# VHH binders against Putative ubiquitin thioesterase otu1 (otu1): the designs that were tried, part 15

Target 1, 329 residues: Putative ubiquitin thioesterase otu1 (otu1), of Schizosaccharomyces pombe (o13974)
Amino acid sequence: MSSLRLRLKYENQSAVETVEANATVGSFLDLVAAKFSLPRNSIALKFGFPPQDIPLVNSDVPLSTLVSSGQQILVLKNAATSFSTNEPAKPPIPNAATKPTFPPQTEISNPPAVSHQSKNTSQDPPYVSTPIGDIALRVMPDDNSCLFRALSKPLGFSPYELREIVANQVLSNPDIYSTAILGKPSIEYASWIRKETSWGGYIELSILSSHFGVEICSVDVKTGRVDSYNPQPATGQRTYIVYSGIHYDLAALAAVLWDTDVDVVLFDASDVTITPYVQQLASLLKNMHYYTDTASFSIRCTICGTGLVGEKDATAHALATGHTQFGEY
Key: E = the ipSAE of ESMFold2; O = the ipSAE of OpenDDE; V2 = 0.75 times the mean of E and O plus 0.25 times the DockQ between their complexes.

## First folded at step 4 (VHH)

Design g26 (from d09 with I28T S52W Y53G S57T; framework vhh_sonelokimab_d1; at its last look DockQ between E and O 0.01; V2 from the best seeds 0.00; counts 0 for: pae E 21.9 > 2, unsure alone 64.2 < 65, placed apart)
Fold by ESMFold2, look of step 5:
Structure g26 (fold): chain B 329 residues (1-329), chain A 123 residues (1-123)
Amino acid sequence: as target 1 above (329 residues)
Amino acid sequence: DVQLVESGGGLVQPGGSLRLSCAASGFTFSSYAVGWFRQAPGKEREFIGAIWGSGGTTYYAVSEKGRFTISRDNSKNTLYLQMNSLRPEDTAVYYCAKESGIYRTLGSPFDYWGQGTLVTVSS
């Protein structure tokens, strides 16, 4: 049966709840009120990143039209200050030197394929032929900036500029980007994400999709799961990235397989046919073993996000970085 | 216990300058970021900017137009806000705040606040 599995977070309490796919906002609100022993009228609910209000006035609306299974629902008593991300007008004044931070230290796999420049080589990028043309993987350099490199073409900014946009959004909205959300103070996070050695993840996808008004769909190679950031984009446009467990690449409609200058990388967000085609590409990549199985990580550093295998890795990480706080992966 | 005490507010003509101070006590000042916020009547609190504990880096809100400068003197446990080219819309209560470690829900990353100092920009 179709169900929504949601993580409820209230202050320092959390619970995983499964609700029926046809559950309404009203019935969910009753469940939350009972779970945390809160007056129903004192509850505000937020979801996603950046956190958005679940409208409570229309209690008959199916919850599944607003949230997706696997999401975290933030429960607030007496409605804390409302938070929204707005587009910045212009770049802010640059900051002085940054405070040092420690990098992630995991080492796990090589990508299976490499893009070629235009010279009649026999090795094309991975692609699938579809009725609309070739959907190809544009492989990013295997470094810590791959997320930003993958988004550079569809968003029209360099990886450096994308990192600056994220840092500035975090700093200009400290009430939204709390230490609880970021895992470190917002000032430290902004300095950290500016470094070329820092990996981007879901926080960056949420900020960039909101900032540019573009839906970003991340398609997981191993599972075929699609994670959508900003699913009702203001521009009506969508781009696709392909996630292999530790690496991001760009999916493109390639008019010429070896010439990325003529790629189509932005699609109509209302087009129901593109996502299945990118999932076909992900299936091809899975069969090529183009992914890293992160299930072997059992813990993570809650300070820097590094995935670790067992107590010995955690001890070595603590000695090398000074980070001593770990959670389940 | 943590204390933050703002001073230096007052009445200033448009186009004028003002320097606010925030005296800090009850924590290791040099180890924490500290920042400035303001709140105009009937408006929500607005972030202005912050400076990291070693005094090395500053961050300003994207809406800031380059008229304000944040600095700190760790030997005096004092945070400063230099405001230039003041305009009537800068009229607000200005607050100094200390960065917190962790929040468990959405909210400000700052956990201690001063009582504020009123800045009025009027002819």
Scores: ipSAE 0.000, ipTM 0.098, lowest interface PAE 21.9, mean pLDDT 72
Fold by OpenDDE, look of step 5:
Structure g26 (fold): chain B 329 residues (1-329), chain A 123 residues (1-123)
Amino acid sequence: as target 1 above (329 residues)
Amino acid sequence: DVQLVESGGGLVQPGGSLRLSCAASGFTFSSYAVGWFRQAPGKEREFIGAIWGSGGTTYYAVSEKGRFTISRDNSKNTLYLQMNSLRPEDTAVYYCAKESGIYRTLGSPFDYWGQGTLVTVSS
């Protein structure tokens, strides 16, 4: 039976859970409640972009009918509407004082704050309007290949082909891509990265950037930080991806928001105007809470049992101990 | 608790064949990739291959040159390694492994290992 591998996000916490294909909404809710130590009745679940509610009314519904494997699930704690008893607002005492009509100071027309009211109709992707056009988020499917999918259009290869390129590069350069860097022997890594469920990361970004000679700028939604791959700035083409903790999307200059075919996804690397615009998009997404905090992900070393928090701790632990196997805490 | 138990190891002559099995328990077997590794005396553990998901997609180390075949029976929670045309260099302890369900950046994609089964190829 097929299983569902789901990415859970609760506040600053993240987890990955695998459930059986026949798992019910109720059983999943119990799992989430246990995982995050939340009362079951206080939990709301959302999925997709924009986030949609997972109906919890019918607990016997198979979860697989609502969500797909690889999908991110937002876990929200329903604030118990503490019906704070509205203490009756004391009647406003009519203070009468007739303060004098000072003459109308000339409204220096503050230039209209271009309220970028992103009229994000529920159907449009998140976007920011800029002087050069709309910078839009092209959302990748919630599968384990989002990095490769995001780079598919910019680089002109399928996700599968991109995985193969990475695998071949690793195999061809064992001195560069050591076990220490990869966390496993190159031969194992190559086979692993070919797996459709294997997540790409900074190694893949570095390899693909170098291989294609395209600068890849990963804009972090949470921090607004830009991680640039291909250390030769301003010497070629650049593409932008958006990183939301555990997911990658593509940032595009959209001529038409609903038509991805006319997107500009490659930019002149010397054009310094684009990066701030993509950061504005990231800021918008941040405000939408479109990110997972991976820094707070609780993990443990499966070798020594040490509890760790986030990738940084894992890396530090690996370097210190040589332990490179981790699991959920 | 996750358990992986290898079996089928033994002495075989060069050119012979052997089939290893790995019995898995303590997790939803069909939901995880599982793989084979081996470690020869005085050598590092090396990847042989893995099989992912319910669909049976397999990945092999380049060095296996098609002599080894990995399969799985999800109804039996069992992983198999068919080894053909065995050579003395194939002498090693063979390990079954289970993939981790976490991010790639958190180290090896395999987080659990069996105790191994010894395969000796000798005349």
Scores: ipSAE 0.017, ipTM 0.250, lowest interface PAE 7.0, mean pLDDT 81
Fold by ESMFold2-Fast, scan of step 4:
Structure g26 (fold): chain B 329 residues (1-329), chain A 123 residues (1-123)
Amino acid sequence: as target 1 above (329 residues)
Amino acid sequence: DVQLVESGGGLVQPGGSLRLSCAASGFTFSSYAVGWFRQAPGKEREFIGAIWGSGGTTYYAVSEKGRFTISRDNSKNTLYLQMNSLRPEDTAVYYCAKESGIYRTLGSPFDYWGQGTLVTVSS
């Protein structure tokens, strides 16, 4: 028998409360109502991952039978009227290209030599609490589409659609994206980048930031340094992606740590207060060793079995053989 | 092992020109894309452009392509940034960077950086 230490979240407000182990759902609801100045009968409570409702009909149920110490409790205000808000400050950028039929890929996913997988069994993602709220890491699947997956929500398009936009920009601007610049003919590059096995990099960051008029800031976990693509964005908006040596994730202002639907992922590009908080997240991730040291890792080419040490050997092998599928040795 | 050393920064008048150099060592220079970034006080690091290893192919961020030229000399292991028609807003620390290369060699992120060289554009 011990007390429960719970984190309460209501909109942009957060509080840590210590509750008696024998506290009931009813007494906890009274505490929440008083803490956030809400009518008791307008409150809904959620906990856990995936989020589950706390049943409020039996107020005598001990809270400890539903939640554990250290958990976050989401506080919601039930609306008497239906939600029909028209809040978009600006419309999504129109996509002139229609979504083509996605062909099945025959290539094996190109796994990185080391993985930056977050343990999805954790209730909360990595996050830092700030005066503006929680800045959380939104982990992307460990695959070759991680850049496009990270940018999907900020830019309002699927990873496949973002690849298509890049391909179309390459094909439509041959004076900028020449064979010499791309390393292959623009038609071949467009076909290559459309494949889900193709890695996105600085060419894609530059194209997408320019096309959407959004600043993209890439925050490096190992160094805490922030790299900006399109720092004078036409939309006045900025997004943050998190680079961990081999993988891209998204930084979000999370109203609810386990519910991505209420994330804020676009920020005012003129707001100088946000970047230091994202750098605090990068520092947390570095302390958790959420990054790949690319200089000295041991890897194996999965195509020919050649043992390789570090990024230099892997790159030389890829340039010499065309093999880009690597696994841990 | 990988080392990048920028030089050529200094004070220049608005409308003037300046050429920056980056001396590279510890890797096969001709096999990697290298690029330029800059960071003004209180701002995030801005991508300027990159150049492919094979022979002078360049990619520029849209805003810089008319005034800045990136070149390389693989025989000297040196990267260059020629800056023309400089403006006060070009005042920044300029960094050279090498692509990581563990992925596809085209378009990989940059993960090796120099210490930077300061460029001040003031009358």
Scores: ipSAE 0.174, ipTM 0.675, lowest interface PAE 5.5, mean pLDDT 77
ESMFold2 (binder alone), look of step 5: mean pLDDT 77; pTM 0.786

Design g27 (from d09 with I28T Y53G S57Y; framework vhh_sonelokimab_d1)
Fold by ESMFold2-Fast, scan of step 4:
Formats: C-alpha cells, structure tokens, sequence
Structure g27 (fold): chain B 329 residues (1-329), chain A 123 residues (1-123)
C-alpha cells in the first residue's frame, strides 16, 4: 500500500499528515476540517507554486491524482462559503456618484486632437476619432464596483467573480498582502473585498493583472500619465482603464459607438500606437473636468524618507519594504 | 496628530433637515478623501458617502441619494453632511472618516475616525 505524506499549513499552524494514496478529496477535506477545527464548507485547499486550487466539487476523486507525496498543502478559510455569519448578506449599496456628467452636446476646441461632437444625444459616449477608429469611453455605473465592472469585459469574468479571484489571491499570499499593506488581516480583507459595497483600488489592479497575465494601463485624466500594472504580461495583451481620481471607466476601440458588443478592449501589449489615442480621450475628459487630483500628489515615506508620487509608487514601495507610513513632503 | 470632530447632531422631527459638520486637523485636508458613515444600535456601520480631496467627486449610497448632500470647505478644513427629508430609520450615530493615506484611492479603508454625533429622528 502506498501513502501520501503531506505538510498542512493553516495560519500559524503546521502539521504533517499521512494519507492513503486512494483517499478521496472528500475524505481529505474531512481530515483537514477535524485537524484545524474548521467548518467543512469554509475550507479551500491549495498546492504548488504559484498556489493552485484543489477542486472540492469532485469529492470522490482520488487525492493522488492531484497532489504528490511531500507537497505542502495550504489550508485557507474561504469567507465566500462560510456560513458562520449570523446576519444575512448585506445587499450591494450602489454608489451614486455626483461626479461631472458628460454634457449632451460637448464642443471640443483643441485642434491637435481628432475629436467629434456627439449628435444631440446624451447616450453617445465621449470619444476621439483616430486612424485606427473611434476610441470611446465606456462609462461604468457609479456603484462600488466600478473597477471590477471596467475589467469585467477585458478579463471575461463578472465583477463578483473578479472579487473572488482577488480574495483568493490575498489569502494565498499573506506574506505579500500583509495586515500592514491591507490595513486589516488578510482573512478580513478577503471577506471585505468580496462584498459588493467594497471599492477596489491598485491592490486589486496589481492582483488581477498578475493573475490573468494581462497588462492593465490606467490613464489618468488630469495628467495624461499612464500607470502600467504588469508591464510584461504573460499573454502579451493589454487593456486600458480611464482613471478620474476615484472612478474607473473602460477605454474601447468602438466599431459602433452605441453598441458595446463589437468593442475591442484587449490590445497587443507591444503595439505602441494605442496609448497616445487613449491619452487623447483623457485630454477630452479633462476639458470636462471629469477628474480628481489624488493620484499624483507628492508624498514621502516617514520611515526611510523615500520620495514617492501617488498610489502606485506608494504601493510598490510598501510591497518592497513593508513600510506603510507616509506623509507629505 | 490627526483629529476629526463631528458636530450638529440632535433631535429632529420626521421630514425635517439637519446639517452635520466635521472639523479636521493634523493633516492636509485637501489631499484626502473624507466620508460619512452611520451606525444604528445593533446594526453594522453603514457607508453614506464620500467626497474627493478637491471636492470634484462625491459618491453616495443609493438609499441616501437625493436626500443627503456631502460637501467640503477646504479653506476651513471642514466636511459637511446636509440631511433632508429625515426618517425615523435615519436615527444613528454619524461618523466622519478620513481615507487611509494619500497612497490609496477613494474606496480604500478609512483609518481615522471621529467620535460621532448622535442624530435622533422622532416625533
């Protein structure tokens, strides 16, 4: 009889267990639940590097078909499947923004930019005409999911599914996404980000760009600056989101301005011609005062004195050094 | 030393109006998004809305849209919440909060909180 010798790790606890080679995923899940005193339905299991999920839906599958003896199994408490909550799930609270709305009739007076006025309708998106076609702003609803909504089409997942992916990545990498970085313990952060009332930011952009192997370019309306997340994407693909200081929208190459079904939202990351066109769209939006200047403020790390610009630089510094105390210059 | 001090709470009749203020000190007020939350006894803390450092963007919970207005006066380091058409279910302690560090966008966790001001809506 063969057997699997596995190291189980849960939070600050570790155990080595011997499991029969013919043990099923279900029987192993029962063992893990008993070992760490966890509800069976709250457990997620991962193995390998980068961590990969053990599919729990196939409870009758032999564990030996998925993992090898000597592997480390990461045990996580999955907040999305936890039924220890005594209260019903809080309904999503849509965030009704009082941000600048686009005028039904917008007049653009900047000759260097190729732009067209919308034809007497508030339904037309802001757009700029370019040699490759119309680059249009696809406006996301003013709710707490605008980042996830903007990325839903490029990444091929619902906002809810993207939140789950973020939560699982946070739980799988607590050494990277520490309490100091997140502002709360990783288990609490994962639970928080799963809620439709929780707003996403650059932590989520960093996680999703890495997970999907897609470069996400955030184009700042006020400055025209482009912040790249995962600039060397494994897929060779890039998408553009438009950052207005606190809100995210999607930039699309629109074959038909009023039909999002024919949008191109993924581009070749090596194509240097696209970014300037999205920056032209950002310039149009700046003329509408569709922005808040929070991303480009100058700050200093109070621990090591390093000068930083905006949220991306501060997050990169925090991930590299563990320093999360910042002040103005 | 970051401080947020709420004021303006009190007893108001259903259908009435009330304006809350939050006096901020110890940080560059115009550089940070700030917001309002409330908590009724035995309930989870509820987000009402937030306003960007410049005042150019304001986000509201849909349930409060049209009744509540958030504004700020950066010259006075003060955040305001104008509440109209008040209902008994608006009875709660109202909290002012500052968004975590300049290195996070609006919607990041709030890390500095005031002590709160009680609003009671009752006949």
Amino acid sequence: as target 1 above (329 residues)
Amino acid sequence: DVQLVESGGGLVQPGGSLRLSCAASGFTFSSYAVGWFRQAPGKEREFIGAISGSGGYTYYAVSEKGRFTISRDNSKNTLYLQMNSLRPEDTAVYYCAKESGIYRTLGSPFDYWGQGTLVTVSS
Scores: ipSAE 0.011, ipTM 0.276, lowest interface PAE 9.2, mean pLDDT 75

Design g28 (from d09 with I28T Y53G S57I; framework vhh_sonelokimab_d1)
Fold by ESMFold2-Fast, scan of step 4:
Structure g28 (fold): chain B 329 residues (1-329), chain A 123 residues (1-123)
Amino acid sequence: as target 1 above (329 residues)
Amino acid sequence: DVQLVESGGGLVQPGGSLRLSCAASGFTFSSYAVGWFRQAPGKEREFIGAISGSGGITYYAVSEKGRFTISRDNSKNTLYLQMNSLRPEDTAVYYCAKESGIYRTLGSPFDYWGQGTLVTVSS
């Protein structure tokens, strides 16, 4: 019998394991669960580049039909199977002592205006009642980490850890994430995206959706349109984030509107019934004016303090002064 | 006001090629990244790729790279999508979109879309 030598990587841990060539996916999953002290039902396994899922549905499949000796197996904790509020998440590293200050520019991009269907607006999040239950908006703090915060629960990692995953993917694949693609050298981009003040965008959505094998659907409040990142996800799972101009929030199927612990935030990607319900939530939010027009966004140059309206004014100011850093007006 | 108008869609045979155009107005075209999305019948809108304001940087979704090429002509305020080796799975309404431009790089959220142009790949 030949054996398979595989490198297992989980977070900052790595191990080399040798398994029989006839070992099944199920027996290998048991080995991984024991090795990293993880619940068996919380594990996702990936191999190759871009990372491809090891299907866990048929546990009797020989592992040798899917992977080759010498390959790296990425071990991930799947958030869909964990309803615990206790996340073993690494906290963000502050750039200075004291309490992190919420970036002022995110406060402008997400006006404090929400409509509730309930009579008590302090009790319930914005939501729509559907045949499958209540689809609720889970509001993220206005702190420039809103993309990473929205994806934290679906992907099972803290915002800090998600930033690190993005940075590491950029640094590990300079042929894919070149200066020409990122707009700055990969080392600079990695350093920039690690900062709590750096907004995530479609590069991060593309990286994270590919890395985790999850489809990420971004629903635009202003237009009701849905953007799909990784539309054929290896895990067969989809999550919905809600985009309101600059800010990102999470859409959840809420068993209890005031208790996020029992939220369903990962859905079957083949289920065509969910997206229209999230679009109904977006329509509710649009009627509340829960969106920001970037063309008319009020900002301030952080270098000279000049008040500016929209990105056109910001661009003109940058061309005239060389100043490229902006914040809340 | 910002306007994006797609054109060039139509019926094409599998293996064929098609070039889409997007005419932009109402903003300084060369100052903003712009991109392409598509939406197949009964499916969500899929990101294809984007190009920086100068045209010097282009980002593609992994699955589209090699068959699709994004380019722009800033003197004509026009964005292009060259599609080669078309498959029935490429049948979709294609949308151009303007990035919000908060960063002087690719990666800012998209804030405006055109009405779309239908591409049907069939024999």
Scores: ipSAE 0.000, ipTM 0.378, lowest interface PAE 13.3, mean pLDDT 76

Design g29 (from d09 with I28T A50L Y53G; framework vhh_sonelokimab_d1)
Fold by ESMFold2-Fast, scan of step 4:
Structure g29 (fold): chain B 329 residues (1-329), chain A 123 residues (1-123)
Amino acid sequence: as target 1 above (329 residues)
Amino acid sequence: DVQLVESGGGLVQPGGSLRLSCAASGFTFSSYAVGWFRQAPGKEREFIGLISGSGGSTYYAVSEKGRFTISRDNSKNTLYLQMNSLRPEDTAVYYCAKESGIYRTLGSPFDYWGQGTLVTVSS
């Protein structure tokens, strides 16, 4: 078999395409996206009767292992963007908890060459030594832009520019970013996220990872869970952010612990060795209590005074009442 | 991997009753709050009710007025909506949704949605 001849159908459009038998699912998805002018992360593909899904996560799988020449491929646009194979990191609850405390890294020390003065007079960031070097926590300023600040260096744009990119993607894709997904009309959401006081989270991670073709891995300090956004990145690159309940920081391979200018913050997405090292950093941070326990934190609604436990109770209360302002109990 | 599949919709006469089901897969069902929404064509989605992972807490929209009851069976990974005293204005596509865990001001608290099941209240 030298090639596959397939009929593609999307809404009222149809096309016949011939692809090499060794073409991958990923290259075929790129072809479909280009042919119908669709965002590649919004596409679902089905074949046969009854219609069966083509798995898009395994982009390197030969298409010929899944479909036969002469088949019709149904192209569907998802109402929601395909975010992650892992459960995505959730946006933090506003005004619900204080920022995590950051104790000094007392158990892991940088081995200075000759001077003990520098060890005693300055604090190195939290880090873990690995066979590939030091994986360090790069702490973002404690403000409502911490997600955008963490992604600024990996993506090469200012926090303001990243907010604009998110707003424009929301406005350009109202089918994907509906009121039900956003919690408000897309025009209002775009205006809201442009404000420097607006917290970024799940939606922004999905949009930015897709827009830049970069995988974003969010590592939860409390649980060690890794949430992947865009696991098959077009650039083949991955970055790691560290989530501590209400705050985002950046994980970096630090050539010099005290000099961020020489950090490596983008990694080969095919490299399976890095994620466990970032999880080791998360374990270190958890032992240092560098996280806010939003799952079990006692909070109260500042409007009606109702006592609530964690973000799940707060979410349920907000949906039932419309009250979104929370304080410490 | 995460799937929510609604069923039980159909044509029902005013004053009638209907029970909707939502079959969940791909996540630890008992660990997440799940809920029901509805959307009439050309209208925004409207919240109906939410049930906690254990089933111990329920939250309803103020417009519900005791006509709808949300429940779950964690042994079957299934969410239910019992609808009584149905009215023509209840005609909509009904969706189930999985709670995302972390709420943010004016952001989406739900990360996964079903495709919906149509309920038509008419003679």
Scores: ipSAE 0.000, ipTM 0.223, lowest interface PAE 13.1, mean pLDDT 75

